# VHH binders against q9y6x5: the designs that were tried, part 147

Target 1, 379 residues: q9y6x5
Amino acid sequence: LPPKLLLVSFDGFRADYLKNYEFPHLQNFIKEGVLVEHVKNVFITKTFPNHYSIVTGLYEESHGIVANSMYDAVTKKHFSDSNDKDPFWWNEAVPIWVTNQLQENRSSAAAMWPGTDVPIHDTISSYFMNYNSSVSFEERLNNITMWLNNSNPPVTFATLYWEEPDASGHKYGPEDKENMSRVLKKIDDLIGDLVQRLKMLGLWENLNVIITSDHGMTQCSQDRLINLDSCIDHSYYTLIDLSPVAAILPKINRTEVYNKLKNCSPHMNVYLKEDIPNRFYYQHNDRIQPIILVADEGWTIVLNESSQKLGDHGYDNSLPSMHPFLAAHGPAFHKGYKHSTINIVDIYPMMCHILGLKPHPNNGTFGHTKCLLVDQWCI
Short names: E, the ipSAE of ESMFold2; O, the ipSAE of OpenDDE; V2, 0.75 times the mean of E and O plus 0.25 times the DockQ between their complexes.

## First folded at step 7 (VHH)

Design wa19 (framework vhh_5j56_2; at its last look DockQ between E and O 0.07; V2 from the best seeds 0.00; counts 0 for: pae E 6.2 > 2, placed apart)
Fold by ESMFold2-Fast, scan of step 7:
Structure wa19 (fold): chain B 379 residues (1-379), chain A 127 residues (1-127)
Amino acid sequence: as target 1 above (379 residues)
Amino acid sequence: QVQLVESGGGLVQPGGSLRLSCVASGFTFSGSDYYAIGWFRQAPGKEREGLSSISGSSGGYTSYSDSVKGRFTISRDNAKNTVYLQMNSLKPEDTAVYYCAAGEYIRGSDYYTYDYWGQGTQVTVSS
């Protein structure tokens, strides 16, 4: 039978939560599988960009989902609604479910992973759920397991997305130990439910399961605000994205806008597009705006108002607070192996290897993940 | 489809207590982890201020603004689809119209968007 893979994302699951809270179900999963303690995500450290990087192996400048809010100056299109299903935004890359369906004549299944309810290169996931936050984890899991057992051609790649702990991380902040303890215990119980469901259906021993996330979370405060209105009048620019990475489209001379912003706050860096640090791999795409503002960790950019966010992400991807983890279990993975760090773009070529797919050109390095795999020797 | 109705406002003396209720329709609290109910207030000439919120299918996740922490308690009765705000040690500066709002979390939004608001209930703290 062909190899099967279920990729699960718990949005905003900061890596060091594993050190600060008890996860009995996740710990049992890891004991018989593998753990990567830190996954270095791509910049900017946001939901849509990093979810698309996981399934394409590409930096944001290459796959085109460069933020959760975007503007394309060539076509004059705006991406600001998470329900926007225009394929235009997603067509700069080929995600793994498209490759899975086209190379091997296999099926893919999806419970709300970003992009899976969009036809990309005229190919939509064989089975999918339209995005709806009101649908329970149990219903998402029921659909995925039904499709894994009752598909022809067989479902060999399945994805499952859950909005927590990101929702609570934003609302309460990661330093709210009481609320975060309850949220994370709930997630651990959902992981227990997932494992139990797979065991009851006879899937557990032959299915590869990856549990990961797109980014972490850092504490914000009303004492750490950057008021953009104190720097520059709205008549000089169009705001494409605000915080913690602001995307500025000048209405006047770019240098004049830059000069008004450059010295306004000691808690943000202001970049002309060509001066964005090379290490971010965030420059070579028309959707990256002429001026980018990057707030320091824990600082929020606002427009003469308070912020409702007590936690946020999007910050510099070198920050450990922005890093998720990766855990995996199944016939492809070693048992009881712990690895320190991989890049989030490395997940894609690893998944292609597990599924027997030829990866599209990508920014990942298979060598970084080979120690996780039983059919590879770790040199 | 989501509707909210506040009740329990009124006149109370300084140091007194009051319990506000918010009845929700169009969704159930036990059915979704991604709906939060928040309590907000607005006094004349001031901006709307967030006070407290409750979220999670069990009602297990709560928050409070510094101005009300220790004095106000939010709770939820899932069977009645009702959120309560217990207000103790009331002060004249607590005088405001109190609003119940339902917020939904959507992937990539990075916050709960409170698009559904009740009509408000007046709370007056005076001798």
Scores: ipSAE 0.620, ipTM 0.835, lowest interface PAE 1.2, mean pLDDT 91
Fold by OpenDDE, look of step 8:
Structure wa19 (fold): chain B 379 residues (1-379), chain A 127 residues (1-127)
Amino acid sequence: as target 1 above (379 residues)
Amino acid sequence: QVQLVESGGGLVQPGGSLRLSCVASGFTFSGSDYYAIGWFRQAPGKEREGLSSISGSSGGYTSYSDSVKGRFTISRDNAKNTVYLQMNSLKPEDTAVYYCAAGEYIRGSDYYTYDYWGQGTQVTVSS
């Protein structure tokens, strides 16, 4: 049988949730498969960029989705959650579902994964759902599993996306034990539903399943605000993205804007584009604005000193609070194996290997995931 | 990029009416389920409170706080990229600075986060 892979993302699932809460279904999934305890994601640690990094193996500067909100100065186009359908934004890379579907006797399916409802390089998944937050997990799961089971050409790669626990993390903050316990219990139940559905359809033994996330969540507070209005007049710049990484497009001399911002807060680093730390791999793209502001963990950049978020993400990708996990099960994976850390870009070459696809040039290292795979030598 | 400018505030007698306007620039919320415009107010010595919101969706989902329900009405003009707050039966306790904010809907919940704010417009209800 041709290898099949289902990639599942629970948005904003912080890695240490696994240590602090009980997940009976997920733990069973892990027990019969593998766990990577921490996944170092890409900077910035936001939803669209990291989801695209998972499926391309590229840093954000390379695949071109550099934020949830973007602006292209040449075309004057804007990108956002509500305006993400223009292939212009996605075509700087080739995601794995496109590579897969262009192969003989293969097709791809997707339920709400970022970019999957857009024709990228003139290719769109044979089966996909337009993004709709109102669609239940059950409906998404039913469609994905139906496609995996009954499609011709067969669906060999599928993606499934769910918005929790990110939404609740933003609303309640990750340190709200009462509310987050409830939310995470529900997530575990959804994982139970996933496993049960796969077993019922006879897919469980032959399907490779990866459950992961794009980022974590850190606690925010009204006591940790950085008010840009106190440092610079709004008429001097255009704000492309706000918090915790602000993208600044100067309307006056860049140096003047920089000088007004560089000492705005001791809890915020201000970078000219050319001075962005190399470790972020966040420099070599025209969609990155001339100045970026990076707030410290738990600090929020605001206008008019107002914010309603109790949790947020997008911070330095070296922070543990920003890291998700990865669990996997299937014929390609060992059973009962735990691994400490990989990079999120490492997932792509691993998935390509599992599916027998030639990977496009990428920033992942296949060697980092060899110990997860039964057909590889683990050194 | 997103700028919000409020107008329409002023002095009004109890029982009177005002219509506030919020013009959005650098942002089009019409046609989007992800974004909303909300009205807030802050009185001296009090916390800022949410009053009303309208989504960018075709249906224009609206919400109201209990304090203004039945008296205030939120609406929008897509052609003008403007949101309005019709305030009727105004009371002295409605005296505050009124703010317009643009927010993003958090998926999986009914929660909007508001990241872009106007400068505010003063509303004073007094005899």
Scores: ipSAE 0.045, ipTM 0.378, lowest interface PAE 3.0, mean pLDDT 92
Fold by ESMFold2, look of step 8:
Structure wa19 (fold): chain B 379 residues (1-379), chain A 127 residues (1-127)
Amino acid sequence: as target 1 above (379 residues)
Amino acid sequence: QVQLVESGGGLVQPGGSLRLSCVASGFTFSGSDYYAIGWFRQAPGKEREGLSSISGSSGGYTSYSDSVKGRFTISRDNAKNTVYLQMNSLKPEDTAVYYCAAGEYIRGSDYYTYDYWGQGTQVTVSS
């Protein structure tokens, strides 16, 4: 039978939640499989960029989804939730579900993974759900398992996306132990339901399952605000994205805008595009604006207003608070193995290997994930 | 059209209790952590203050501001499309117009956006 893979994301699942909260079902999943304790994600540590990096193996500058809010000056297009389905934004890369379903006798299924309801290179996931946050985890899981069991050609790659704990992390902050414990317990119950459903349908023993996330979450505060209106007249620039990495398109001389911003706050780094640190791999795309502002961890950039967020992400990808985890189980994976860290771009070539796909050019390194896999020599 | 209607306000003595109701219409509050109703208040000459929220999930995730935690309790009745705020141990500084608001979390927005507001109900705590 062809190898099969289910890729699951619980948005905003910070790696150290595994150490700080109880996860009986997830820990049983890990015990029978593998754990990567920290996944170093891509900068900016935001939802759309990192989900696309997982499925393309590319840094944001290479796949073109450089933030959750973007502007392309040549076409004058804006990316947002009302314009996130335009293939223009997604076509700078080929995600794994496209490569998979172009193979003979294969199809792909998706329950709301970012980009799966978009026809990328004129190819949309063979089975998919249009994004709708009101659809329960149970319904998403029912659709995925139905497609895995009943499709011709068979579904060999499937994705499943869930908005928690990201939504609650923003609302309460990761340090709210009472509320986050309740949220994380519910997520662990959903993982238990996932495993139980796969077992009951006869899928569990021969399906590879990856449970991961796109980023973590850090605590914010009303005492940690950076007010841009106090530093620069709003008429001097167009704001493409705000916090915690602001994307600034100057309307006047770029150096003048930079000079007005560079001393705005000691808790914010201001970069001209060419001066963005090389370690971010965040320079070589026209959608990256001429000036970016990078807030320190836990600081929020605002336009002369308060913020209702108690948690946020998008910060420097070197911060452990921004890192998710990865767990996996299935015939391709060792049992009981723990690995300290990989790069999020390494997941793509590993998935291509598991599925027998030739990877497109990418930034991942297959050797970084070899120790997770039973068919590889780990030394 | 989405509509929210608050009720249950009034005059109460310090230490007393009130129960506010928020009845929603034209807004589906079913089975998702991605819809929420929140309670806010605004005293004359002050900025609006967020008090509490509850998600649309079957288990209902709640939050409370420090100013009301331990005194106020948010709850819901999905069959009636109604959210409640039980207000105990009321103090004169709780005097304000109380609003409910409805919001939605959308992936990539990075927070709940409360776009729909009721007209408010007056709460006065006075001896």
Scores: ipSAE 0.035, ipTM 0.462, lowest interface PAE 6.2, mean pLDDT 89
ESMFold2 (binder alone), look of step 8: mean pLDDT 80; pTM 0.812

Design wa2 (framework vhh_5j56_2)
Fold by ESMFold2-Fast, scan of step 7:
Structure wa2 (fold): chain B 379 residues (1-379), chain A 127 residues (1-127)
Amino acid sequence: as target 1 above (379 residues)
Amino acid sequence: QVQLVESGGGLVQPGGSLRLSCVASEFSGFTLDYYAIGWFRQAPGKEREGLSSISSSGGSYTSYSDSVKGRFTISRDNAKNTVYLQMNSLKPEDTAVYYCAAGEYIRGSDYFTYDYWGQGTQVTVSS
């Protein structure tokens, strides 16, 4: 039977939640598997960009999903949560489910991972669910396990996405221990349900399972707002994305717009596109706007209004608060091994290795994940 | 459009209990189990305060504000298309108009929006 892999994402699961809360089901999963304590995600530390980096192994400038809100100057198209189904946005990379189906003539299954309800290079997951936040974790799990067990040709790659703890992280902030404790306990119970369902169906011993996330979360406050309207009039620019990374498309001379924004707030860095720090790998794409504003951790950019978010992400990817974790279990993985840090782009070549797929050129380094795998040498 | 109807309000003594119900109107075609439901209140001269929320069907996460934690419990009965707020150990400070609201998580905008609101039910805690 070919190797099988289930990739699970709990959106916004900050790595240090593991230190500050009890996760009995996740801890049992880790005890007989592997844990990577920190995953250094890509900039910007947002949902669509990082989920696509996990499945392509590419920085955002290379895969083209550079934000949750984008504008393409060449085609004049706009991307948002309400129009994310246009293949144009996703076609700058080949995600692993496409490679799985085309390279090996195997099936892929998807429960709401970003991009899986879009035909990419004229290929869509063999089995998929259109994104709908109202669909329960149980229904997503039921579909995924049915497809993993009963498909012909076999489903060898499956994805499962869940919106928590991101939604609650935004609503309450990650420092609300009582509300976050309830949310995280519920997630741990869902992990328990996942493991028990796989055991009940006879899948557990032969299935590789990765549990990870796209980013973390940091505490915001009404006392940490940057009012962009106090810096510059709307007539000078078009706003493509707002917070905590603002994407500015000048309507007038770029230098004039830059000078009005530069030094407007001590809690925001203003970059011309060519001056964006190289370490971000966030420059070489037409969807990255001529001016980018980057707020300091915990600061929110607003337009003469209050923010209702008590938590947010999108900040500098060097910040530990932005880092998720990765846990894995299955025949490909060591048991009881703990690793400190990998890059989020390293997940893709590791998954390709597990599935026996030839990876497309990517920014990941297979050597960084070797210590997790039973068929590899760390050095 | 979507009609949410709160019921179960009224006058109660300090230390007493009330159970509020939030139902979708029978004529709306609205199904509560596809929405997150929040309970809010507003007392005269105060801002609207969020109290508790419960997520959509099957993935039911619950949350509570500090002012009601341990005293109030939110639950849902999807077969009856109803969400409840059980209020125990009521205090005079709990006197307010109580609202239920339905909304959904918007992944790309990273926020819950509550777009459908009830008309409110009065809760008065007084001897």
Scores: ipSAE 0.058, ipTM 0.460, lowest interface PAE 4.9, mean pLDDT 89

Design wa20 (framework vhh_5j56_2; at its last look DockQ between E and O 0.79; V2 from the best seeds 0.00; counts 0 for: pae E 6.9 > 2, grease 24.4 > 24.2)
Fold by ESMFold2-Fast, scan of step 7:
Structure wa20 (fold): chain B 379 residues (1-379), chain A 127 residues (1-127)
Amino acid sequence: as target 1 above (379 residues)
Amino acid sequence: QVQLVESGGGLVQPGGSLRLSCVASGFTFSGSDYYAIGWFRQAPGKEREGLSSISGSSGGYTSYSDSVKGRFTISRDNAKNTVYLQMNSLKPEDTAVYYCAAGEYIRGSDYWTYDYWGQGTQVTVSS
């Protein structure tokens, strides 16, 4: 039987939630599987970029999804959360479901993972759901399990995406213990439902399951705002993305725009594109704008207005608050093993190994994930 | 399409109580975790103020502004697809047009947007 893998993402699941709240279902999953306590994501620490890094093993400058809001000056195309279906944006990389379908002549299935409802290199996931936030976790799970059990050629790679705890993290902030405890308990119950469904259908013992996330969450405040209108007039630039990483396209000389911004706030770093720190791997792509502003953790960039946002992400990827975790269970994985840290780009070559696929060139290091796998020597 | 209809406004004496209702259509509470219903008000000469919201498929997640916390309570009835705002200990400063709004969250948006608004219901607190 070919190996099978289900990749599950709970958007915005900060790693240290595991230490501050009880997760009985997730704990049972980990007890018979593996836990990576911190996953160091890519910069910027946003949903679309990091979800695409998980399935390509590439930094954002290499896969081309460099933000949740993007602009291409040549074609004058815009990318956003509500306008994400143009293949133009996704074609700079080959995600694992495309490789799975083309190398092995197997099927892929997807419930709402970013990019899976888009034909990439003329290949779309064999089974997929168009993105619709109103579709319940239960309906997404029902479709994925049906496709895993009833497909020809067989579904060997499946993805499942859920918007929580990101949605509530933004609305209430990660320090709202009352609301966050309810959200996280519901997520743990959904993990319990997932495991129970897989057991009921006879899939559990032979399926590899990875539960992970794209980023964490940090607390924001009305007391930590950077008013961009106090720095520069709107007539001097076009705003491509705002907070906490602002993407600035100058309408006048770039140096004049830079000089107006560079000393405006002690809580914001201003970079010319070529001066962006090398450690971010966020420089070598035309979709990265000429001037990039990076707010300090917990600071929000605004345009002469208040922010209702109590939690956010997108900040420096060295911050532990921006890190998700990874848990996994299945025949490929050890039982009861804990690992401290991997890079989010390491997930892709590990998944390729599990599925028997030849990975495309990528920024991950297979050696970082060896200790998780039963068929590998640790170290 | 999302539609919202408010009711329950009127004239009330200081210290009195009112219950506002908001009936939603084009959306079901039990089927969506990523729709929130919020209550807002606009008083004469003041900016629009957010008061309270309720979200989650179970209706378990609530928020309140400092100006109304402890006096106002938000709740919902999923079977009736209706959200309520119970307003107690009303003050003259609570006089405003009260709006029900539907907010939504989608992957990558990083914030909740309230794009669907009811027509408003007038609440007047006076002796």
Scores: ipSAE 0.573, ipTM 0.801, lowest interface PAE 1.2, mean pLDDT 91
Fold by ESMFold2, look of step 8:
Structure wa20 (fold): chain B 379 residues (1-379), chain A 127 residues (1-127)
Amino acid sequence: as target 1 above (379 residues)
Amino acid sequence: QVQLVESGGGLVQPGGSLRLSCVASGFTFSGSDYYAIGWFRQAPGKEREGLSSISGSSGGYTSYSDSVKGRFTISRDNAKNTVYLQMNSLKPEDTAVYYCAAGEYIRGSDYWTYDYWGQGTQVTVSS
């Protein structure tokens, strides 16, 4: 039987939630598999960019999904949550489900992972669900397991995406123990349901399962606002994205816009594109705007108004609050092994190895994940 | 079409109580973790302030701002598609127009958006 992989994301699952909350079902999954305690994600630490980095192994500048809101000056196209299906945005990379299903006798299935309802390089996932946040986890899981059981050619790579704990993290903030405990208990129950469903359907023994996330969450406050309108008139720029990394397209001389912004707040770094720190790997794409503003952790950039957010993400990817975890179980993985950290781009070459796929050029390092795998020389 | 209608405002003495109602029509609020009804207020010359919210989920998860926690209680009646705000120990500082709003989570925008608003109901707390 060809090797099979299910990749699961729970959006916004901060790594230290594992330490600070109880997860009996996830802990059982980890005990019989592997855990990576911190995954260093890509900057900016937003949903669409990091989900695409997982499945391409590329930094944002290389795969072209550089934020949740983007503008392309040549085509005049805009990308947003309501306008995300144009293949133009996704075609700078080849995600793993495309590579997988183009192999002989292989299919891919997807339950709402970002990009899986888009025909990337004229190829859409063999089985997929159009994104709809109203569809329950149970219905997503039912479709995935049905496709894993009942497809010819067989589904060898499947993805499953869930919006929590990101949605609740934004609504309550990660420090609201009462609400987050309830939310995270429900997520642990969903993980329990996932494992039990796979066991009941006879899939568990031969299916590799990765449970991971795209980013964490940090606490916000009405006391930590950066009022952009106090520093610069709206007429001098076009705002492509606001917080916590603002993307600024100058309408006047770029240096004039920079000078108006550079002393706006001690809690915000202002970068000309060429001055963005090398460690971000966030410079070499036309979709990255000429000026970016990077707020300090827990600070919110606003346009002379209050913020409705109690939690946010998108900050510097060196911050532990921005890091998710990775857990995995299956015939490819050791049992009872814990690893401290990997880079999120390392997941892609590992998945390609498990599936027997040749990876496209990428930024991941297979050696960083080899100790998770039973077929590698590692103790 | 989605509509929200507030009622129950009026004049009350300091230390008194008042109950606001928000009747929703054009959608079923209950049954989704990704929908919420929130209560907001705005005093003249002040910015709009979020007070409390309740989710559409079966558990009815609630949140409160620090300014009203312990004094205000949000609740719902699913059969009437109605959300309530019970306001106790009212102070002159609570004088404002009170709004309910319906919101949803949008993953690509990384926030909850409140797109549907009621017309508001006036609450006046005076001796």
Scores: ipSAE 0.014, ipTM 0.428, lowest interface PAE 6.9, mean pLDDT 90
Fold by OpenDDE, look of step 8:
Structure wa20 (fold): chain B 379 residues (1-379), chain A 127 residues (1-127)
Amino acid sequence: as target 1 above (379 residues)
Amino acid sequence: QVQLVESGGGLVQPGGSLRLSCVASGFTFSGSDYYAIGWFRQAPGKEREGLSSISGSSGGYTSYSDSVKGRFTISRDNAKNTVYLQMNSLKPEDTAVYYCAAGEYIRGSDYWTYDYWGQGTQVTVSS
């Protein structure tokens, strides 16, 4: 039987939550599998970009999903959470579910993973759910596991997405121990449900399962605001994305806009596109705007209106608060092994290996995950 | 189609109590973690301030601003499709128009969007 893989994402699950809270179900999952304690995600540390990096192995500049909000100056198209279904935005890369779907005697399934409800390269998952935040985890899980169990051709790759603890992180802030404890407990219970469901269906021993996340969460405050209106008139630019990484499209001379912003705040770095640090791998795409503003950790870029978010993400991907974790279980993985860190783009070549797929060119390093796999030498 | 109607406002002395009600129509918020009803207020010359919210899930996640913690309590009655704000130990600085709003969290938005608002109810705290 061909190997099967379920990729699960809990949005905004900060890595150090594992150290600061109790996760009996997740810990049991880890005990019987592997853990990567910290996953260095891609810049910017946002939902759509990082989820697409997981399944493509590419930096954002390469796969073309460079933010949750994008603008293409040539086509005049906009990308956002409410407008994400145009294949135009996704077609700069080939996600793993498409690669898998195109193989003989294989199919893919998806429950609300970013991009899975879009025909990419004229291919859409054989089984998928349109994104709907109102659909319960249970319903998503039931559909995914049903497809994994009963499909013909068999589903060999599936994705499952859940919006927590991101939504609550934004609402309460990651430092709210009381509320976040409740939220994280619920997530652990969902993991318990996942494991139980797989066992009930007889899938647990043969299914490879990866549980990961796209980014972490940092604490924000009304005392840490950067007001752009104090530095530049809004008529001089179009705002494509706001915080914590603002994408600026100048309406006047770029240099003039830059000069007005460069000293706006000591807690914000201002970059011309060509001067964006190489370590971000965030330069070589037309969808990246001419000027980028990057707020320091915990600072929020605002206009005249105040933000009510108590937590946010999208900051420098070197910050530990932005890092998610990865746990995995199944026949491809060791038992009781812990690894310190990998890059989020490393997940793709690993998944391709597990599934026996030829990977598209990617930025991941298969060598970084060898120690997780039973069929590889850990050197 | 969605309508929110606040009630329960009025004049109260410092230290007094009020209970606000928000009746929702055309909106089903129960059963989802990503729907919520929140209470806001706006005092003259000040910006609108979020006070409290409650999710539609069975667990009913609640939040409170620091300004009202310990004094205000949000609750809901699903049968009546109504959310309540119990306000105790009211202060003059609590004087404002109070609004309820229905919000949703969407993947990739990174914030709660309150798309539906009530007309507001005046709360005046004065001796």
Scores: ipSAE 0.432, ipTM 0.737, lowest interface PAE 1.1, mean pLDDT 94
ESMFold2 (binder alone), look of step 8: mean pLDDT 79; pTM 0.799

